VH-VL binders against Translin-1 (tsn1). Designs and how they scored, part 12

Target 1, 220 residues: Translin-1 (tsn1), of Schizosaccharomyces pombe (q9p7v3)
Amino acid sequence: MNKSIFIQLQDQIDKEHSIREKLTAEVDLLDEKLRVLQLLLANCEQNLENQEEILEALEIIKSKTRGLAELASNFPYYKYNGVWDRSIQKVVYLYLLASWTGRLDKSLRPTYSLLSLSEVGQILQVPVFPEESTFHLSIEQYLHAVLSLCSELARQSVNSVISGNYHIPFEALNTIQKVHSSFQVLSLKNDSLRRHFDGLKYDLKRSEDVVYDLRIHKLV

## First folded at step 25 (VH-VL)

Design aa4 (from j6 with light chain N95K)
Fold by OpenDDE, fold request of step 26:
Structure aa4 (fold): chain C 220 residues (1-220), chain A 122 residues (1-122), chain B 108 residues (1-108)
Amino acid sequence: as target 1 above (220 residues)
Amino acid sequence: QMQLVESGGGVVQPGRSLRLSCAASGFTFDDYYMHWVRQAPGKGLEWVAEIWHDGSEKKYADSVKGRFTITRDNSKNTLNLQMNSLRAEDTAVYYCAREGWDYEAYYYFDYWGQGTMVTVSS
Amino acid sequence: SYVLTQPPSVSVAPGQTARITCGGNNIGEKDVHWYQQKPGQAPVLVVYYDSNRPSWIPERFSGSNSGNTATLTISRGEAGDEADYYCQVWDSSSKHVVFGGGTKLTVL
């Protein structure tokens, strides 16, 4: 047997591994910044106190995302997207949350509204709906992010009541209801996404319960 | 307390059929995806079948596809496994398992039954 | 079909750290879950989603996943930790749940 055949195969294996390592390194850096922003956005009242820090974190994440996009653009998207899918989903989620809570530029979207995939792409300066072979924000990433947003809104609704912000639960419920209705018209093929969507039912119920509790106690 | 209790196991000859049942309690059964997992004596775990919370979709391991049927009755909090054309290699402890539901984590099993033994022998 | 590879056995002295590996092609891109099974008992979830721990599992149990290897780490090993440990993933291509072959942990 010609040893050269196996040497070539090993070279390809090594090359692929090297690429994944490089991508992973960038994703790890991004993930560190995402954790910071997630903590900052976890509490609405704290967000008001740390607005400058939130904006700084958003800018850093944008920069890191663009850096990843640039690196990833050198390689086939379908081969390596597993390296960054979760992280990019989280990027989208956090930008959705920042916008919804009014911590992002309000000229883009009103507070308590949902950014579109195209708008997120524009903000991050990352392509959406491009050639499948190049780095882009995918529909699946966006849809997962929207569902994650709904879960967070349901969670923050409770916290907002504790803080005396009684209008937030209503806005959250409204958003979750609209998302729920919108998803019902989508033909979802991804099993993970379907499971994630199934969880939305619980978030909706949770949000409804918060609002009903406010009404019962005559707080609103 | 959450509980899964399997029943219906026993000794059968090859080619015969057996129906397993799993009784669920302590949680909202119709909210959860359910699975069967088996373990041959002295061997590892093998996934057998999946059924969605509303029974709308079912998936099977290649080794049992066409022979086994997973069903559920949400009104009775029951999961079932109809096993047809049984083979010696189907001999195993069969576990009923609940798929976990936490944040964005899926396809893991957070609760298991005690299992029921199925022996296929001539 | 997607395959998970575990060592058949791992031994550790009491109080020492046990590490059980689970190998799979690009497993770092999958969500890995771990189960503990003691003799004559049903499996118990010990780690899910790579590194998350159920509330009833001690902090001594931790998980990591990167590249081609996931690892279950058990710190300060105790005799009670003796069991078979299985890693598990979901394969999107086949839409199958896949288990590793299991690792027998001995604490002596």
Scores: ipSAE 0.809, ipTM 0.910, lowest interface PAE 0.7, mean pLDDT 94
Fold by ESMFold2, fold request of step 26:
Structure aa4 (fold): chain C 220 residues (1-220), chain A 122 residues (1-122), chain B 108 residues (1-108)
Amino acid sequence: as target 1 above (220 residues)
Amino acid sequence: QMQLVESGGGVVQPGRSLRLSCAASGFTFDDYYMHWVRQAPGKGLEWVAEIWHDGSEKKYADSVKGRFTITRDNSKNTLNLQMNSLRAEDTAVYYCAREGWDYEAYYYFDYWGQGTMVTVSS
Amino acid sequence: SYVLTQPPSVSVAPGQTARITCGGNNIGEKDVHWYQQKPGQAPVLVVYYDSNRPSWIPERFSGSNSGNTATLTISRGEAGDEADYYCQVWDSSSKHVVFGGGTKLTVL
């Protein structure tokens, strides 16, 4: 056998390991900040003093996402995108949530509205639908993030009643209803996205039940 | 009480057909993605087939594609596996498995039937 | 097709921690699930999505997944833990479910 070929194969294995290690280290740092932001947004209705912390976390996440995009664009996209896919989906989700709750500075949409994929890309300064196979926000990441938003809105709907804010449940229901009707016109053959969408009916029912209870008890 | 009960196993000659059934109870069957998983005597687990909760999509392991057909009847809470052109290597215990649900967690099997034995020999 | 590799057996002393590995190319990018199977019985889910535990499974069972290796950890091993253990993933490229070959755990 040709020994030079085996040396080249080992060198390639080492290079790929090094690339994945570097990308994973960046993603781990991003994930740390995502956990912080998620906690801050979970009860932001009840904690109005955390706005500066939310804005700081959003800016750090934007900076790290931009840094990851620049690093990742030096390498074949489809070979490495599995490293960041889940984390970028969560970036999109938390920006949607921050915007919906009125906690995102300079949002392109008013409170209780849903940012589009293009608008998220504009806010993060990250490509959407690139001409070449470079780092970008994917349609699948966005659609999963929208579904995750609906689950969180249904949860926060319950908490808002406990805290006495009775308008949040109606806004949450309105958003979930719009998402539900919009997804029904899609032909979802993607395995994971279809499974995620199949669960949306439970979020819708939870949100409907909260609104129904408010009306029955004449709290609105 | 939740249950999955397989039936229809037996001894058949190579080249023949057999139909397995799995009766589901104690849960809303048409909410769940369902699978068949087999285990040859003394060997490990091998995934066989998947069917979506509404029956609209089906997936098969390469070893059975073109010979096996997974189906479901949601009105009867029944999962089926039609096995054609059986071979000796299809000899196994066949399990009916339910795909679990958790927020953004899929593709794991949270409930399994007892299994039904299929033996293919001359 | 995607391949999961497990050691054929693992042996630990009573009260010691057992670690059962599941190797796969970039398995850290996948969600790993673990099943326990006792002789003559169907498999039982013990860990799903790398590290989540069903509520009926003791806290002694835990999981981790990074790089090319997922690990099922069973703390304070006892005779009741003797079984075959299988790892499992769903592979998005093939759209297939894949099982490891299984590991027999012995508590001596």
Scores: ipSAE 0.665, ipTM 0.863, lowest interface PAE 1.8, mean pLDDT 91
Fold by ESMFold2, last read:
Structure aa4 (fold): chain C 220 residues (1-220), chain A 122 residues (1-122), chain B 108 residues (1-108)
Amino acid sequence: as target 1 above (220 residues)
Amino acid sequence: QMQLVESGGGVVQPGRSLRLSCAASGFTFDDYYMHWVRQAPGKGLEWVAEIWHDGSEKKYADSVKGRFTITRDNSKNTLNLQMNSLRAEDTAVYYCAREGWDYEAYYYFDYWGQGTMVTVSS
Amino acid sequence: SYVLTQPPSVSVAPGQTARITCGGNNIGEKDVHWYQQKPGQAPVLVVYYDSNRPSWIPERFSGSNSGNTATLTISRGEAGDEADYYCQVWDSSSKHVVFGGGTKLTVL
């Protein structure tokens, strides 16, 4: 019986566990900042006094995303990418939201516009279309983030009426309509993306209802 | 309010066919992904098949692929399972299950029918 | 194929906390759902997406998921909690729904 083989297998098991623990610890720290930024951006145009906090959170998230990218590049991408996949999707989503709301300094697009996947990668300084299987932002992460943006815009549209910011509902509806039309061109055979997209009709209806109510009650 | 009612179960000989139906009411049936899940007597739950809300995609467990066909008729609010070439191992309670939806949450079953028993025996 | 492992049974004294585990390789990277099934009844969703509770489920039911283990926790266990409990995931590689083998909870 060759006990050296079993010792070698145990060492490899321990190494892989250690790698996942290290990556998970970094992702947990990133997630803490993502929760902070998400709360800061949850106010539609109400709390303009929090702009410096938003910019600080964005910079910390960019720094942590870059750090994760460097750490993850030391290991096989597809073996470990499940550790960060959802968190990186949220990074993309919050950058889209920060840009759309005009809270992202040096955004590549004006307020109420969508950043492209390539533009998000440029702003975060992380790869999008790598030649090798290295850390990158994926098309699916971006598409999920765009759909998540639409849900948040619909929610903020409702809240912006309460706070008297009547221009937000029209810009939100315009964005959601464009996303809805654009997704109809895509082949949505990805199981989770199709489910996410199927919910967009609720966001669209909610946004349409807000705009309709504003027009009928002569608030705009 | 909401109901999922399975029917079409019974005792059948191996090699025969059986068609299960699930009648849905109390919700907008054509908004939901639907599944069949079975449970052999004294055993755990086993996923059988999935159909997308518009019927455009279908998925099957390996144990039934090529023998079972999941279909839906959104005009009648019905989900169906055509079971061909039945085997003793297909003996189970068959549940109609609705896939739930919450903000960015999928792949869980938020409502189940009471099931219909299929017994495949000589 | 992806495998979920549950203990076949768990016992808890009345009023005490029960913990039911669901093991799987890197299950913390998946979303775990939990069902309660009483004898002669259909399963009922009790937790979804690791830790979310449907509004009709008592707050005594909670869930967590990290690493290779997801856990369903039932605080202040009572006779009405006696049932079989199943964990479930969707696996993106196989595109299959996978259930654990089930855990029988007994309140003694």
Scores: ipSAE 0.683, ipTM 0.865, lowest interface PAE 1.7, mean pLDDT 91
Fold by OpenDDE, fold request of step 26:
Structure aa4 (fold): chain C 220 residues (1-220), chain A 122 residues (1-122), chain B 108 residues (1-108)
Amino acid sequence: as target 1 above (220 residues)
Amino acid sequence: QMQLVESGGGVVQPGRSLRLSCAASGFTFDDYYMHWVRQAPGKGLEWVAEIWHDGSEKKYADSVKGRFTITRDNSKNTLNLQMNSLRAEDTAVYYCAREGWDYEAYYYFDYWGQGTMVTVSS
Amino acid sequence: SYVLTQPPSVSVAPGQTARITCGGNNIGEKDVHWYQQKPGQAPVLVVYYDSNRPSWIPERFSGSNSGNTATLTISRGEAGDEADYYCQVWDSSSKHVVFGGGTKLTVL
């Protein structure tokens, strides 16, 4: 066997590694910005507190996501998507949360409503249903993000009661119920996604309990 | 307070069958995915089988597929492992393990039983 | 099949920091979990989802994961930390849970 064959294989390995490193570097930068926005959106309040900072963070994340999309478009999607799947899922999640809490342009969707995958793609200016080799927001990323949103809404529902925002738990419950019903008609094949969806039952129960407590105490 | 207790281990000849059981307490059993993990003497951990919270799906390691059957009875908070056509290489401590509940992480085991020893020897 | 590689043993002096590595192809794209097992005992979860720590585990334990290597870090090593440590992932291709070979940590 010619040694040259192994040299060629090593070169290919090195090239693939280099690509992953470049992608990872971009994802790391994106992740830093995602952490900032996540902290800013930690409370679901219909007010303008930190609105300028939130909008700035959203724009930065959009820019970083588009940069990643541009870079990633040079490579086979399904070979390298493991590098950015979690981060892109978080991007989608945070935009869903920002929209739901009324922090995005209300002309897109009303407060307490769920952005569609297509709408998120339009906002981020990233393709949703392109060729398989092109960078895009995947259905799986979106579905995970929606489930993450539900978990966060259930969490913030409790916090909203503490802060005296008694309408939030009802909106949260309504959204979680709709998501739960919608997911039941989907044929999910991804094991991780199935597990994540299974967790939605807990979020729904948690949200229901908050609303029931509010009713019992005559706070609403 | 939270406990997993394995039972059913013992010494058995090759080709024979053995049934292991794991009794769960201190948590809502039917909410959790459950697993069996084994460890041969002086060796590392080896995943054996998985069962979903409602028993709707089961997965097995290739080494035990077709021979072992994982089941659960949520009304009794019990996890079982039916082991048929046992081999010498099946000799190990068998642990029942609970898969952790987290919305971001999957396929990790947050609680383990103390294990039950299975010895397959002629 | 997906394979996780751990060093068979790691030694540290008391009070020093121990680092146990877990190698795997593009492991940075997977979620890595860590378990501690003392002699004659069942495994105990010490780190999950790369860097998360259960409430019953002291802050001295931390985890990281990038590229082809995940690392369990134990700061201020104590005699009580002597144990076997296992890394673990889920392989989406085979749909199997995969454990590393384990690392014996000695504190001397």
Scores: ipSAE 0.823, ipTM 0.913, lowest interface PAE 0.7, mean pLDDT 94

Design aa4 (from j6 with light chain N95K)
Fold by ESMFold2, last read:
Structure aa4 (fold): chain C 220 residues (1-220), chain A 122 residues (1-122), chain B 108 residues (1-108)
Amino acid sequence: as target 1 above (220 residues)
Amino acid sequence: QMQLVESGGGVVQPGRSLRLSCAASGFTFDDYYMHWVRQAPGKGLEWVAEIWHDGSEKKYADSVKGRFTITRDNSKNTLNLQMNSLRAEDTAVYYCAREGWDYEAYYYFDYWGQGTMVTVSS
Amino acid sequence: SYVLTQPPSVSVAPGQTARITCGGNNIGEKDVHWYQQKPGQAPVLVVYYDSNRPSWIPERFSGSNSGNTATLTISRGEAGDEADYYCQVWDSSSKHVVFGGGTKLTVL
């Protein structure tokens, strides 16, 4: 039988709500593991005992990210990607941080280097091309993650002096300087990305100040 | 001491033009995204326009697009709103609003001027 | 054209908790900001990014956002809290700022 148009519209509304609930539940579980890994990486220079915990968290996050990708593949990508966008951005950010700090055992780059978007996709086994209509890592997610990395590197630069790790501030400054110069050649017309980038100058200044203080006191 | 002072409000006939100015002091004006927000008498807040800190991008509400132009002069620490083809529905208090910044937090207004009244009648 | 829906008014007894809602389609995927406006004054930011408070706002103001509803909660309501309250988002599709219609809080 032919349903009335209003019954058909209500059925679609209920279906979309149910899909969002399923995706959100999976994203919430991912987010809990992301919070754990973030805490582990925030103090990893002060806690050398936590490497096994970091590797376990990375593997759980990879597994949950791939599980989300499989679930999401049953539904139109651009209709629902807002559900996971921030969480996947954080996955990228934490993998960049784990790689930079030397805590990612299968990194494609040496310590103190940045993974590319393509390399993050290879490590996570997730597609990276923005023109595909399937679950993927986006350029915007990656660029936001790189900027978030710089903020964390500036913070860890300050803390590394307290723990006596005087080489970290120089590597952090080098990375932040490279990111700063690379972003300046971009034509950033994206509203949120430009706002995020505008704050990079503060991270650069904090990192520069730490290095200056080390040189003045002849600790390096 | 931070300050945003709007000026240029007044009574004007429909179809005429008016230019609002907002003078900023006490902060680095060039670092901030700026907005105009209006409030009709007895009504709620309505966003009008946005301009990026370097003036390179501008956005407008549909109700004013094509009639209003937001500009800024960073050398004079001023934000402006040129309002053409004014209608009775444009009658409102117009606020100059600064977009706040925090790490990974944007699109909120952390400081507002006291507003300037624009009345379009007769 | 994203729409935010607020109740026109909320009443609470002094000392009680007020809850002001802001409804929007999938608003939990957005960041919600809240403003207080007292009569004859400019708006004042009280909550940003769903649940963050500016340092000058007392902790009895709090916010939450999930699903289709964001909520501003004002614990231990006082006469001084009587004001209009507006929720606000930025909508990435339209690239516009959107305000709710406002809620008048009355403390009886």
Scores: ipSAE 0.693, ipTM 0.871, lowest interface PAE 1.7, mean pLDDT 91
Fold by ESMFold2, fold request of step 26:
Structure aa4 (fold): chain C 220 residues (1-220), chain A 122 residues (1-122), chain B 108 residues (1-108)
Amino acid sequence: as target 1 above (220 residues)
Amino acid sequence: QMQLVESGGGVVQPGRSLRLSCAASGFTFDDYYMHWVRQAPGKGLEWVAEIWHDGSEKKYADSVKGRFTITRDNSKNTLNLQMNSLRAEDTAVYYCAREGWDYEAYYYFDYWGQGTMVTVSS
Amino acid sequence: SYVLTQPPSVSVAPGQTARITCGGNNIGEKDVHWYQQKPGQAPVLVVYYDSNRPSWIPERFSGSNSGNTATLTISRGEAGDEADYYCQVWDSSSKHVVFGGGTKLTVL
């Protein structure tokens, strides 16, 4: 009997487990800072004193994202990308939000504008359209991040009225409307993107309602 | 009050066909992805088919692909399952299931019909 | 082809905490949903997206998911919790919904 086949299979299983543990450790460190940045950006229109904290968090996230990209590039992309997929999507989302709110230094776009996937890749210094199947920002991650941005903009639109910033609701509505129109021309056959996009109408409705209330009460 | 009411189950011989219906009420039917899930007697749950809210895409378990067809009529709030070339292994309670929606949460079933029994035996 | 594995049964004493496991390759990278099914009834959602609870489900029900194991936890188990419990994921590679084999919870 030749048992070496099963010993070799077990060795491969152990190696793959070790790789996933390494990648997961890096992702966990990234996620810690992502939580910090998300909290900082959630009320940034009400707290202008936190700009240095936001910039520090952005730089740490960029550094950790590049570190993850370096580590991950040593291994087959599609075997391991599930480890970082959600976290990298959140990196993209928070950079979009930081740029939109005017809190990202050296953004390639003015306040209230969306960065493109290529622009996010340039800012983070990570690939977006790989020649081989190596670490990169995916179209799917970017599209999900844009939809998540719209949900946050609708939420911040409500909060900005409380803080007396009546310009934010109009810019949020404009952005959400443009995203909604742009996605409608896409033929979304991706299961999760289509489900995420289907919810965009609720963000649009919330944003419209805020603007309607401002106009009816003549606050702008 | 929302309802999913299934019908069309029965006893049939192998090779025959059967059409199941699910009538929906109490919610906006065409906002929701719909599924069929079955359960053989004394066994666990098995996913059968999915249809998108606008009917544009359909997915099937390998065990039924090519034999079953999921459809919906949003004007009548009806989900259907056409089952052709039935086999003994298709014997099960068939549930109509609504895919729930929460912010960035999908692929879970928040409402189920009572089920309709399909028995395939000679 | 993705497989979820559950123990066939779990027993707890009344008032004790029950833990029902759902094993799968890299299940921590997936979102896990849990259903309760009593005999002769349709399943009822008790946890979705690993740890979210529908508003009508008691706070005694909770979930977690990490590595290769997701867990449904039922604190202060009651006779009314006796049922079959199923875990479920959506698998992106097959584009299929997958259920675990089910676990019968007994409260003795």
Scores: ipSAE 0.687, ipTM 0.872, lowest interface PAE 1.8, mean pLDDT 91
Fold by OpenDDE, last read:
Structure aa4 (fold): chain C 220 residues (1-220), chain A 122 residues (1-122), chain B 108 residues (1-108)
Amino acid sequence: as target 1 above (220 residues)
Amino acid sequence: QMQLVESGGGVVQPGRSLRLSCAASGFTFDDYYMHWVRQAPGKGLEWVAEIWHDGSEKKYADSVKGRFTITRDNSKNTLNLQMNSLRAEDTAVYYCAREGWDYEAYYYFDYWGQGTMVTVSS
Amino acid sequence: SYVLTQPPSVSVAPGQTARITCGGNNIGEKDVHWYQQKPGQAPVLVVYYDSNRPSWIPERFSGSNSGNTATLTISRGEAGDEADYYCQVWDSSSKHVVFGGGTKLTVL
């Protein structure tokens, strides 16, 4: 048996490992920035409070995402996407949230509306629906992000009531209802996504309960 | 309080059948994915089967596929495992396990029953 | 099939930190869960989703996952921590839940 064959295989293994390490390093940096933005967007009631910080964080995340995209474009997407899927999902989620709460350019989408995958791609300046061999925002990442948004909206709905912002629960419910209806017509093939969607029922119920309570107490 | 209670274990001969049951209480049963996990004496944990919250889908380990059937009755808060064509290697404690539900976390088991022992021997 | 590899045993002195590893190909891209099993008892979830801890589990238990290795860390080891520990993942290719072989932790 030619030992050279195994040497070549080991070299390939080492190369793959090196690639994953490089990608992981970039993803880790991205994740740090995502945590910052997540904290900044934790409360929709802040109106334009911390707007400058939010915009700065968004730009940093955009830059990091684009950097990751550039790096990842050198490698087969399907082989390495596991390294960044969750982080990119979170990127999309936070941009959805920023837009929904009116923290992004309103000329693109009005407040309390949902950005499309294409619009998110345009904002981030990363490709969507491209050849599968290149870096892109995937449908699955987007759908997960939308579901995460709904969960966050339900959460913030409760908090908004406490703070006396009674319009937020209605907007949240409206969005969650639309998302729920939209997902029902989708043929979901990913088991994790299906499980995530199952959680939406709870978020919907939570949101409905909040609105119901507001109505009963004649706060709206 | 959350509780899972397995029953139906016993001693059977190879080729025979046995039906296990798990009674769930303390939570909304029909919201959760349920699983069977087994453990042979002195060995590690082995996943056996999965059933979706509404029973719409089922998955099995290769070692039991075609022989075992997982079912649930949400009206009775019961999970079942029909075991046919039993083999000696099926000897194990069988646990009923609830799949956890926490945001983006999936495919973990947050609650387990006490287990029921199944012995397959000639 | 996806395989998880654990050391058969780990030993620590009381008060010391125990680290139990779980090896798997690119396991850092998977969600790793950990279970504690004491003799004659059912498994108990101690860590889920790499580093999350159930409310009934002490803060001494923590988890991490990167590269090809997930690690369960038990700080300030106590005699009561002596048990078998199992890591677990879900394999998307086979659609199977996969457990590690288990690690026996001795605190002595």
Scores: ipSAE 0.810, ipTM 0.909, lowest interface PAE 0.7, mean pLDDT 94
Fold by OpenDDE, fold request of step 26:
Structure aa4 (fold): chain C 220 residues (1-220), chain A 122 residues (1-122), chain B 108 residues (1-108)
Amino acid sequence: as target 1 above (220 residues)
Amino acid sequence: QMQLVESGGGVVQPGRSLRLSCAASGFTFDDYYMHWVRQAPGKGLEWVAEIWHDGSEKKYADSVKGRFTITRDNSKNTLNLQMNSLRAEDTAVYYCAREGWDYEAYYYFDYWGQGTMVTVSS
Amino acid sequence: SYVLTQPPSVSVAPGQTARITCGGNNIGEKDVHWYQQKPGQAPVLVVYYDSNRPSWIPERFSGSNSGNTATLTISRGEAGDEADYYCQVWDSSSKHVVFGGGTKLTVL
């Protein structure tokens, strides 16, 4: 084997490392903003005064996501998507949550509905069904995000009862039930996604229990 | 209180078979993915096998593939490992481990049994 | 196959901070879990999903993961922390669970 081959290999290794570092740097910045938004949306039904902060965080995250998309578009998607998959999943999740709770815009009207992948792509201004070689929101990222939403809705259902918002648990249950039914007809190939889906059963049960408690206490 | 208790370990000759069992209690067994992990004397941990919560899928380490079979009986809260064609290098403490379920974390083991010793020697 | 590399041993004085590293190619893109094993005992989960701590583990234990290195940090090291520590990941390519070689922590 020619020594020159090893030099070329090392050069390639260094290049790949450099690319990953650049991508990671952008993802880290994004993750920082995601944590902020997550905190803001954690109990958003109890505090409408933080809407301006939520909108600002959403815009920042959108901007950062688009920036990442632009950078990532220079590299093969399948080679480097591991760098941003979890973060992008969180982006999608938080936008789903914001939309569901009516915090996505100034309307402050909960939709109690699920944005589609296409709608999320439109909102974020990033592609969803392009060539696999370019940056895009993947189906797997979206499905993970939907499942994460369900977990959060189950969690917030309990808090909503404490706050006297007794309609939220019903809306949450309805959403989780629909998601559960929809996933059952999907042919999932990703092992992690399948595990995540299995966890949905627990969220569904938790949500059902909350609704049951409300009914027995005649609060609804 | 969650508990995993392994049994079935012992001393066997190469080429023989052994069946390990793990009894689970204190949690809803059929909700969890289960694993076998082994540890040779004075060595590190080695993953052996995985079985899905409903038993629908199984995965094995290359070192045991074709020789070991992982099974579960959810009605009895039991996990099993059938070990065939045993080799000296299979000598180890065998642990049953529950795969944890929290947040978006997967493929980690939150509870372990005490382990059962398997010795393969001539 | 995916490989995790740990130092064979780490030593710290009582009250000092111990850091145990786990190296792997692009490990920052994986979820890293950590286990403590004392002599003659089964492993115990101490950190999962890079930096999460089970409720039964003291706050002195923390984890981080970035680039090619995951780190388990044990602050205010105590004699009771002496044990072997293993990092662990799941490799999506092989669909195998992978453990590091383990690190023996000595507090003296």
Scores: ipSAE 0.816, ipTM 0.912, lowest interface PAE 0.7, mean pLDDT 94

